# Miniprotein binders against q53ft3, part 200

Target 1, 195 residues: q53ft3
Amino acid sequence: MFGCLVAGRLVQTAAQQVAEDKFVFDLPDYESINHVVVFMLGTIPFPEGMGGSVYFSYPDSNGMPVWQLLGFVTNGKPSAIFKISGLKSGEGSQHPFGAMNIVRTPSVAQIGISVELLDSMAQQTPVGNAAVSSVDSFTQFTQKMLDNFYNFASSFAVSQAQMTPSPSEMFIPANVVLKWYENFQRRLAQNPLFW
Key: E = the ipSAE of ESMFold2; O = the ipSAE of OpenDDE; V2 = 0.75 times the mean of E and O plus 0.25 times the DockQ between their complexes.

## First folded at step 21 (miniprotein)

Design Z5 (at its last fold request DockQ between E and O 0.66; V2 from the best seeds 0.70)
Fold by OpenDDE base, look of step 21:
Structure Z5 (fold): chain B 195 residues (1-195), chain A 83 residues (1-83)
Amino acid sequence: as target 1 above (195 residues)
Amino acid sequence: SPIQEEFEKLMERAEWHFEWAERYYDWGDKEYALLYFEFAARVFRKAAELAKKNNDPESYKEAIEYAEEAQKYAEEIQKELEK
């Protein structure tokens, strides 16, 4: 139902469903993360009148999780970017994940999504410093993500002469990846919110 | 009174939503602006209902006026998104 993306890291599409209405992503090495994108996969919409409250948790000095409300996703706003780098010194808030036995490690933060009524969501106030300007943040995030992907993919490039027979493997020409990258860059330049 | 305190908390929350709606709109995030104006309208209406139950016509009027304003902005943004 949900995906989570950090620039320079693999996309996460397999959330741990800890309850019928609650999903969790693990973020290892969270101290190096500035921004997180949370998005709907598009397979299952929210029921009418419902959305998702997005929470961030990090371990405090005692190793206990501190949860903060980042914001929301809905059918009308299926993706959002949050800044988490400035939250590390914040105070915890009430959260729907407190009763769950989630395995925690000191270097791993978590993104939690709680499916809730819109009316219930309206009764909550996210932390203000998690909000980002979409135009600026999307551009920077996307650029870093694309560069990382391109560099990663290109590192596996081989010439035809270097190829070894592997009938079970599929191969993608490097020029296809480059063309995709260039097209994406062009679209991003025209409209940072094209997606 | 407890009911007055609750009213003030609702008004403060609704105002928070309203201000962030404006900010998101200025940032070009119309979808979030829409969402937060809708939230503002909902919470202002809740405040109005509370005022009505408390027989406070002045507070009721104030909350309703803000609710209508938030709803108006939400509707305008919705129209923009549909073009």
Scores: ipSAE 0.745, ipTM 0.916, lowest interface PAE 0.6, mean pLDDT 87
Fold by ESMFold2, fold request of step 22:
Structure Z5 (fold): chain B 195 residues (1-195), chain A 83 residues (1-83)
Amino acid sequence: as target 1 above (195 residues)
Amino acid sequence: SPIQEEFEKLMERAEWHFEWAERYYDWGDKEYALLYFEFAARVFRKAAELAKKNNDPESYKEAIEYAEEAQKYAEEIQKELEK
């Protein structure tokens, strides 16, 4: 029903369903994550009058989860980008020897989605520092997505002399990938909301 | 009084949503602007219901006027999204 995307990582589409109305994604090495995208896959919409409250959880110094409300996803807002860089373990986590703490105790955070009535969601107040400007955040996310696609696709580039004779194989001309990358960047720069 | 404190808490929550709706609108996120204006309207109406039960017509009028303002902005944004 949901997807979770972190720039530079593969998209997660297989949430752990921990209750009828609750879904989670694990985020290993969460200290390196600045933003997360939560989105509906489009297969199953929310029931009428319902939506999703999106939470971020990280372990405190005792290993206990600390949950913070990031915001919402609904049928009318099916995807959102949230900033989590300011929400990570911060109470004294940075000190002269913090690298040893990071190495010895890997931290796994979670993104949780709770399906709730819109009336109930309206009574909740997200943390304000998770908000991201959609123009700037879409531009930043889109640039990282384009870089990811270009790096991945260009690894399949094959010169005409190196093409295999197998009729079942398909090839991507290298210059087509570069042209796609340049065209999309140009369109985004001209109109960040063209999507 | 406890009832007046609950009313003020609801109004503050609704105002928080309203202000974020305005920020999202200024940023061009019309879908979130619409969502947060709708949430503000819901919470303002809940505050109005409390004021009505407490026989407080001045608080009722204040909350309803803000709810109607939030709903007006939501309706305008909905029309923009339909284009």
Scores: ipSAE 0.747, ipTM 0.909, lowest interface PAE 0.9, mean pLDDT 77
ESMFold2, look of step 21: ipSAE 0.704; ipTM 0.897
ESMFold2 (binder alone), look of step 21: mean pLDDT 90; pTM 0.886
ESMFold2, fold request of step 22: ipSAE 0.689, 0.737; ipTM 0.887, 0.906
ESMFold2 (binder alone), fold request of step 22: mean pLDDT 90, 90, 90; pTM 0.892, 0.890, 0.890
OpenDDE base, fold request of step 22: ipSAE 0.682, 0.676, 0.675; ipTM 0.894, 0.892, 0.893

Design Z6 (at its last look DockQ between E and O 0.44; V2 from the best seeds 0.00; counts 0 for: pae E 1.7 > 1.5)
Fold by ESMFold2, look of step 21:
Structure Z6 (fold): chain B 195 residues (1-195), chain A 83 residues (1-83)
Amino acid sequence: as target 1 above (195 residues)
Amino acid sequence: SPIQEEFEKLMERAEWHFEWAERYYDIGDKEYALLYFEFAARVFRKAAELAKKNNDPESYKEAIEYAEEAQKYAEEIQKELEK
């Protein structure tokens, strides 16, 4: 359902599902990370009226998790970049992961995604220093590239009525990535700043 | 009173969303601007409902006017995204 990207690392697409509505990515060597990208893979949208609250967790000096709300992803905002460089010594916030059986090591931070009602998400306020507070060309280009890919691939989603016996899954024809890549390359070659 | 404190907390939360929606709009993140204006409208309407239950028409009017303003900005941004 979700992906997590850190610059210089492979994209993680296999979240640990710790509850029906809760997903976690591990971030080893978290102290070297300044930004994380959280995005929906595009095959399973949020149910109507729901979205995802995105949290960052790091171990404190005693090895105990400290969780902070970074922000949100929704069907209307399916990917976002969060700044975490200023959060690695911050005060924790209220969070929904406390009763979960999440396995950790002392040097590993986590990104947690909790699927919630939009009305519940609206009652939360993210930590202010996780938000992008100014335009950064590389960050904005990366976000627009991810948005473009997600929108293109999702437009080819195939319902279970058209394909498989797995009715809760959507599928994308294999060559959609190639079509997207070719289209994006043509647009970029015509105007490197089209984004 | 506890009800007035709850109303004020809801208004502050909605204002927080509204202000961040404006900041996201200024930096070109129209999808987050839309999301945060919609969140602001939801919380302002929750505050208005509390004021209505408390038979407080002045607070109701204040909250619903802010909710309508937030919704108007959300609708304008939605139209921009559809272009």
Scores: ipSAE 0.570, ipTM 0.858, lowest interface PAE 1.7, mean pLDDT 78
Fold by OpenDDE base, look of step 21:
Structure Z6 (fold): chain B 195 residues (1-195), chain A 83 residues (1-83)
Amino acid sequence: as target 1 above (195 residues)
Amino acid sequence: SPIQEEFEKLMERAEWHFEWAERYYDIGDKEYALLYFEFAARVFRKAAELAKKNNDPESYKEAIEYAEEAQKYAEEIQKELEK
């Protein structure tokens, strides 16, 4: 239902479903992460009147998890970018994940998504410094993300002579990816919010 | 009174949503602006209902006026997104 993206890292599409309405992604080496993208995969929409509250957890000085509300995703806003680098000194808030035995490693943070009623979401206040507040920050993040994606995709490029028959798989020419990348960069340069 | 305190908390939360809606709109994130204006409107309406139950017509009027303003902005953004 959900995906999680960190610039320079592989996209995570396999969230751990810890409850019927709760999903968790692990973020190893979280101290090096500035921004996280949370997005819907598009396979299953939220039910009518529902959305997702997005939480971030990091270990405190005692190794105990500190949870903070980053923001929201909905059918109308299926993806969002959050800044997590400035949250390391923040105070914890009430969160829906406290009763769950999640295996924690000191160097691993977590993104939690709780499926909730929109009315309930409206009663919550995200941490202010989690929002991407400037066009410049957004542009920088997007550029890094694009570069990482391009590098990742290109690493799997093979020549036609190296291809093995796999009738169950679809293949995309590398030139298509490059063209997409170039077009995206051009549009981003013209209007950072073109999407 | 406990009711007045709850009213003030609701107004503060709604104002927070409203301000962030404006910020998101200014940076061009219209979808998030829309969401937060809708949240603002919902919470202002909740505050208004509380004021009404408490027989406070001045607080009711204030909350309703802000709810209507938030709803107006939400509707305008929705129209922009449909274009």
Scores: ipSAE 0.630, ipTM 0.877, lowest interface PAE 0.7, mean pLDDT 85
ESMFold2 (binder alone), look of step 21: mean pLDDT 89; pTM 0.880

Design Z7 (at its last look DockQ between E and O 0.65; V2 from the best seeds 0.65)
Fold by OpenDDE base, look of step 21:
Structure Z7 (fold): chain B 195 residues (1-195), chain A 83 residues (1-83)
Amino acid sequence: as target 1 above (195 residues)
Amino acid sequence: SPIQEEFEKMMERAEWHFEWAERYYEFGDKEYALLYFEFAARVFRKAAELAKKNNDPESYKEAIEYAEEAQKYAEEIQKELEK
């Protein structure tokens, strides 16, 4: 249902589903991460009247998880960019993941997505410094992200002669990825906030 | 009173949503601006209901006026997104 992207890293499309309505991504070496993109895969929309609350967790000085609400994703806003670099000194808030036995390592942060009613989401207040506040920061991040994604996707490109039949898998032509990249670059150049 | 405290918390939360909606709109993220204006309107309406239960017509009026303003902005952005 969800994907997670960090600039310079592999895209994550396999969240750990820790509950029916809760998904978690691991972010190793989180101290080097400035921004994270959370997005819907487009396979399964939120039910009507529902969305996702996006949380960030990092270990405190004692190794205990500190959870903070970053923001939201919805069917109308299926992707969002969050700044996490400034959150390391923040205080934890109430979070829906406290009862979950999530294996943690000291260098690994987590992105948690909780599927919730929009009405419930409206009663929550994200941390202010998680929002992307400058066009420049956004543009720089987006460009790095796009380049990384393109490079990653292209690394899996094979010729038809090299393809092994796998009836259970779907394949995307490389040209589709290239077209997407070119269109995205064009739109970004025209309006950095087109998405 | 507990109901007054809850009212004030909701007003503060709704105001936060409203301010961030404006920031996102200025930033150019219309979808997020829309979402946060909708959240603002929703929470202001909830605050209004609390004021009504508390027999506070002035607070009720204030909350409703802010809800209507937030809703108006949401509707305007929605129209922009549909073009």
Scores: ipSAE 0.600, ipTM 0.865, lowest interface PAE 0.8, mean pLDDT 84
Fold by ESMFold2, look of step 21:
Structure Z7 (fold): chain B 195 residues (1-195), chain A 83 residues (1-83)
Amino acid sequence: as target 1 above (195 residues)
Amino acid sequence: SPIQEEFEKMMERAEWHFEWAERYYEFGDKEYALLYFEFAARVFRKAAELAKKNNDPESYKEAIEYAEEAQKYAEEIQKELEK
């Protein structure tokens, strides 16, 4: 019903259903995440008069979950980007002696989606610093997605001499990916909201 | 009074939605602008119901005027999205 996307990671489409009306995605290594995208998969809409409240949770210094309302998704707004970089607090300490390796304990945060009546959702106020409503925040997310896509795609480049024939497989010339990347960057610099 | 505090809290919540709807519209996110104007209208109307129940016509008028303004923006944006 829902998807969750973080730049540089595979999309998650298998939320854990923790209640009839509540769904959760785990975000390992959340301290490296600046933005998340939450979206509806498009096959099952919300029931009429309902939508989804989207929350972010991280473990505090005592290990207790801290939940914050990021915003909403609805049939009329089925996809949204949220900032979480200003919401994180799990700061680690580094050891002063360089002769020892110190492994930071892995941190797992969560994205929660609660299916609720629109009237109930309207009574809630999201945290303002999670909103993506400025060129700088949108541009930062978009640039990271561009860089990741280009680097990923280019890592599969092979010369024609190295190719093994596979008649049922489709191929894209590497220069097509580069041209797409260059064109997208140019358009983004001219109008960050062109898409 | 508790009723006045409740009314003020509703108005603040609705104004928060209204302001973010304006910011999203300026940014170009018409879907969120529509959503937040609709939410603002819902909360302003609930605040008006509280004022009416409490026989407070000045507060009622204020809340209804804001609700109608938010609804008008929402309707305009809906027409833009349907094109």
Scores: ipSAE 0.689, ipTM 0.885, lowest interface PAE 1.1, mean pLDDT 79
ESMFold2 (binder alone), look of step 21: mean pLDDT 89; pTM 0.874

Design Z8 (at its last look DockQ between E and O 0.33; V2 from the best seeds 0.00; counts 0 for: pae E 1.9 > 1.5)
Fold by OpenDDE base, look of step 21:
Structure Z8 (fold): chain B 195 residues (1-195), chain A 83 residues (1-83)
Amino acid sequence: as target 1 above (195 residues)
Amino acid sequence: SPIQEEFEKMMERAEWHFEWAERYYEYGDKEYALLYFEFAARVFRKAAELAKKNNDPESYKEAIEYAEEAQKYAEEIQKELEK
């Protein structure tokens, strides 16, 4: 349902589903990450009246996870960019992942997406410094990220004849990635700050 | 009172949404601006209901006026997105 992208890194399209309504991406070496893009894959929309709350978790000085609300994704806003570089000094907030037995590794942060009612999402306040506020930084990041993602995804493209049966793995059709890329480019061209 | 405290918290939250909606609009992110104006309107309405339960007509009026303003901006942005 979701993808996660860090500039200069491989795109993640396989979130760990830790609950029916909760998804987690691991971000190793999070100290070097400035921005993260969270996006819907376009395969499964949110149910009507629902969206996703996007959380960031990093280990504190004691190695305990600190969760912060970054923002939201919805059917109307299927992708968003978050700045995480300045969040390291923040305090944790209430989060939906506290009861989950998520394996934590030092130096690995996490992006958590919780599928929630829009009404519940409206009752939450994201951390202010997670928003991307500069057009220039956003544009530069977006272009690099898009190119990286497209190149990465394309490198794994195989024909049906080349596919090896793997019943334990999920596959995303290349056309889904292409459609996402085209839509993203179109929106970027119309408004560099559309995310 | 507990209801007054909840009202104030909702007003503060709704105002936060409203301010960020304006910022996102200025940045050109109309979809996020729309979302946050909708959130603002929703929460202002909830605040209004609390004021009503608390028999505070002045607070009710204030919250409703802000809700209507947020809703107006949301509707305007929605029209822009549909063009």
Scores: ipSAE 0.630, ipTM 0.879, lowest interface PAE 0.7, mean pLDDT 84
Fold by ESMFold2, look of step 21:
Structure Z8 (fold): chain B 195 residues (1-195), chain A 83 residues (1-83)
Amino acid sequence: as target 1 above (195 residues)
Amino acid sequence: SPIQEEFEKMMERAEWHFEWAERYYEYGDKEYALLYFEFAARVFRKAAELAKKNNDPESYKEAIEYAEEAQKYAEEIQKELEK
C-alpha cells in the first residue's frame, strides 16, 4: 500500500503492519537522515473518505518512543516529503501508536502511517518543522548539486599565465561557468521543472 | 466555560490549517493547499455545529463564514488542478 524512501538508500515497499489500519517502516541510523518520502504505491487506494496520518518516532532521553505527526497522504496527495532533521529533539504529539507498537533500539526510528477518516485527520495539526513540498525538496537537492558542480569546476581554474599549451583540448573561461550557474539557479527558483 | 473553550480550540485548529493551506499555495504545492483548505472547512463547520448546540448564533455565523471562505479557496484550487 505504502512506500518509504530516504535519499541514498533503497526504497522500502514492505511496511510492517502492526494493526489492520496501522503500518510502520523502520529507519535505521535515523540521525543521518534529513528528509523522508512517504508515498502510496498505487496498488490499493484509501477507501473513500479516508486517508493516512504520517508519524515519525524516535526514542527520547529516557528511552521512550516519541511520536510526532509529520503530515498526511491521501488519494489526492499521494506522496509527500517530510523534514525530520529538526524533529529528533522535539516534543511528541498525540498519536494512535500505543505500547503495542514495535519498539526498536535507540538507533532505529520509525515512520508510522495510520489509516483514518478524513474528519479525524482534520482534527490533528502536524509539527510545523516537518512541512516540505516535493517541489521545495527537489529545488534544495538541485541547489546542492549545482553548488557541488560549481565548486568542482572552480577547483580546476587556472590563470592565463598558468595555462600550459594543449592545442588538442578546449578550455572554458571560469566566468562562463559562473554565469551559467547563476542563470540556472535563477530559472530553477522560478520554475523547478523548467528542464 | 468548557464548551466555549472547546469552540475556541476548534477555531484555532481550523485557522492553523487555513494558514498552512495559504503557505502551501505560496510554495506551489496546490495539492496540499487544497487538502488543508478542505480540512479547515471541516473543522470550522464542526465548530459551527458546537455553537448551534450551545445556542450561540454569533459564534455559529462566524464559524460558517470562515468555513465558506476556506471552501471557496479549495474550489478555486481544485479548478486550477483540473487545468
Scores: ipSAE 0.543, ipTM 0.850, lowest interface PAE 1.9, mean pLDDT 79
ESMFold2 (binder alone), look of step 21: mean pLDDT 89; pTM 0.876

Design Z9 (at its last fold request DockQ between E and O 0.76; V2 from the best seeds 0.72)
Fold by OpenDDE base, look of step 21:
Structure Z9 (fold): chain B 195 residues (1-195), chain A 83 residues (1-83)
Amino acid sequence: as target 1 above (195 residues)
Amino acid sequence: SPIQEEFEKLMERAEWHFEWAERYYEWGDKEYALLYFEFAARVFKKAAELAKKNNDPESYKEAIEYAEEAQKYAEEIQKELEK
């Protein structure tokens, strides 16, 4: 249902479902992360009158998880960018993940998404310093993400002569990736909030 | 009174949503602006209902006026998103 993206890292599309209405992504080496994007995969929408509350958890000095509400995603706002770099000194708030036995590892933070009623979401107040001006931060984030993906994909490029038979695998021409990249760049330039 | 304190907390939360809605709109994030104006309207309405139950017509009027304002902005943004 959800994906999580950090610039310069592989996209995560397989959240750990810890409950019927709760999903968790692990973020290793969280100290190096400035921003995170949470998005709906588009396969399953929220039920009518429902959305997702997005939480961030990091270990405190004692190794205990500190949860903070970053913001929300909904069918009308299926993706959002959050700044997490400034949250390390924040205090924890009430969160829906406290009863979950989630394995914690040092230096690994977590993104938690709780599916909730919009009315319940309206009763919550996100941390203000997680909010990002979409135009400036999103453009920079997206550009870094795109460049990373392109470089990653290109590293696997082989010529026809270098290909070995692998009937069980599908291959994508490099020009398809390039075309996608160029189209995305064009759309981003026209409207940084096109998605 | 406990009821008055609850009313004030609701008003404060609704105002927070309203202010962030304006900020997101200024940043060009109309979808989030819409969401937060809707949240503001919902919470202001809850405050109004509480005031009504408490027989406080002045607080009721205040909360309703803010709810209507938030709803108006939400509707305007919704129209913009549909163009």
Scores: ipSAE 0.747, ipTM 0.917, lowest interface PAE 0.6, mean pLDDT 87
Fold by ESMFold2, fold request of step 22:
Structure Z9 (fold): chain B 195 residues (1-195), chain A 83 residues (1-83)
Amino acid sequence: as target 1 above (195 residues)
Amino acid sequence: SPIQEEFEKLMERAEWHFEWAERYYEWGDKEYALLYFEFAARVFKKAAELAKKNNDPESYKEAIEYAEEAQKYAEEIQKELEK
């Protein structure tokens, strides 16, 4: 069994099984998603000699699904992060002026996992722009955590005119927090593994 | 010819996997590096089998040597992961 995780959302652990060897997760509001994590839950491994091909499907301007191979998961690589932000364009035969005011039901995007023989998977080549460095993913997470802390701490900032004396309390000037934030950000950009 | 074109496509596919295996290794993703070296080896072996069936010993030797190189890297990475 598989899981699918998007940052800021609850993990999905109940894939829709559409065939014995095919599993699907819906991605609501897919245009706001930059990365997706696909992983094995660890309860049911792939049979020997098999693995999972991971696909991203989105509707083109005509509502037809466009399938793209993101990469693979296997017993030896049970989780992977894929970038989908560069894969969100609808493609079709439409002209630059082909837009019409027609009521249509939009299709949802999906992550599909197809259980296949390793020999068959080896004959496939993923789209290269879905590949994600593990260091880049660590950096992105770390940057978001850094921003979260700074925004939280800054929400408590007061001016000198707003202060009430409290001689038993200790205070940290807001500029110290800002300096820490800027220094951490600089060091992270220079060496993501510095901490 | 169609057979020579198929052989060349297999070699290109295997090289694509091999190069991505190297990139994942440089990025520190040893699990993906292992997977892609193993995939490269599989495709190089398939190219070698095609060359053998086509009675082309030069192409066979080229493909099998690349398959062995990819397999060597996969074995080295496997040992790193077992530590």
Scores: ipSAE 0.729, ipTM 0.904, lowest interface PAE 0.9, mean pLDDT 80
ESMFold2, look of step 21: ipSAE 0.655; ipTM 0.881
ESMFold2 (binder alone), look of step 21: mean pLDDT 90; pTM 0.884
ESMFold2, fold request of step 22: ipSAE 0.712, 0.661; ipTM 0.895, 0.888
ESMFold2 (binder alone), fold request of step 22: mean pLDDT 90, 90, 90; pTM 0.884, 0.887, 0.888
OpenDDE base, fold request of step 22: ipSAE 0.673, 0.659, 0.675; ipTM 0.891, 0.886, 0.893

## First folded at step 22 (miniprotein)

Design A61 (at its last look DockQ between E and O 0.68; V2 from the best seeds 0.72)
Fold by ESMFold2, look of step 22:
Structure A61 (fold): chain B 195 residues (1-195), chain A 83 residues (1-83)
Amino acid sequence: as target 1 above (195 residues)
Amino acid sequence: SPIQEEFEKLKEEARELFYEALRLYEKGDKEEALELFRKAAELYEEAAELAKKNNDPESYKRAIRYALFAQKYAEMIQRELEK
């Protein structure tokens, strides 16, 4: 039903369905994550009159989950970008190995999606600044993802003189990737909603 | 409680039908998915009545919500099939 994307990581398309109307993605090493993208795969839509409330959960200092509403996805708005860096607690030097009993706090957070009636969703208020409403933040997040893709693709560049014969493989000239990248950046800067 | 045990049985049967209906829909088996969503909705409604008799309002509300969810999928699929 859903996908979850973090810059620099493989997209997740296999949510754990924990109830008829509840889906969960794990986010290991969540402290390094500033934004997540949640989207519908297009295989199963919401029924008419329903949509999805999207939550973020992180472990508190006792390892207990804390759930906060980020925002929504619907058939009419099937993807959304959420900023999660402002939702993490800043805890001080709580270090259990100082007592000679070593305990490491798990660094796995979760994205939860709850399928609900649209009328019920209208009564919910997301935590402040979770949904990306700033053009600068959206553009910055997307720019970092584009840079990552370009750098990754470029790391495999070889000259034609270095190629070995591989008749069953397809190749793309490197300049095509660069032109796509430049065009996409320009379009995004002119209209962040051009998609 | 015999009522609580019957409630749990109906709920689990409805859940299994609901998950199978989703899998069938995703595969494109819409007619079979429709039938399973309808059956799941009926079982959730029966479970809700048992929860009400057992004075368990939270289980009642949850079962009603799942019945509605299954019925809305059935309605969606029925409309897709009627073209």
Scores: ipSAE 0.694, ipTM 0.889, lowest interface PAE 1.1, mean pLDDT 77
Fold by OpenDDE base, look of step 22:
Structure A61 (fold): chain B 195 residues (1-195), chain A 83 residues (1-83)
Amino acid sequence: as target 1 above (195 residues)
Amino acid sequence: SPIQEEFEKLKEEARELFYEALRLYEKGDKEEALELFRKAAELYEEAAELAKKNNDPESYKRAIRYALFAQKYAEMIQRELEK
């Protein structure tokens, strides 16, 4: 139902569903993370009148989780970018995730999504510096994401002579990926909000 | 207590149905998903009543929330099937 993306890392499309209305992504080495994108996969929409409250959780100096409301995702706004780098010293807020016995390693944070009524969400106040509204921040994130994808894909590039028979696998020419990358960069440069 | 045990049983059964319903919906089996969401909602409501009898307001609230969630999915799927 949900995906989570950190620049320079692989996309996460398999949230841990800890309850009927609760989903969690683990973010290892969270201290190096500046921005997180949360998005709907499009496989399951929210029912009418419902959306998702997005929370960030990090361990405090005592190892106890500190939860903060970042913002929201809805059918009308199926993705959002959040800046989390400045939240590491913030005060905890009320959250719906309770005492989850999540084995937390000190370096792992979490993104939590709580499915809630839209009316209830409207009463909640996100932390003020979490929502990314600047086009520049979005552009930087997108660029890092694209670079990471290109680097990742290119690391698997082999010449035809180097290919071993693998009937179960499909291959994409590297030039296709490069062409896509170039086109995307061009579009991004022209209009960062082209999608 | 017997009430608590029955509550836990209903809650677990409802949860299994709910998760299966989600899986079925993603697979495209909308009719079956609809049925399971409806059943899940009923079981959650029953569980809520037991929680109420057991003077457990937190469990009651949670069960009611899940019942509503299941109902909302059922309604969504029903509308999709009517299109």
Scores: ipSAE 0.774, ipTM 0.926, lowest interface PAE 0.6, mean pLDDT 87
ESMFold2 (binder alone), look of step 22: mean pLDDT 90; pTM 0.897

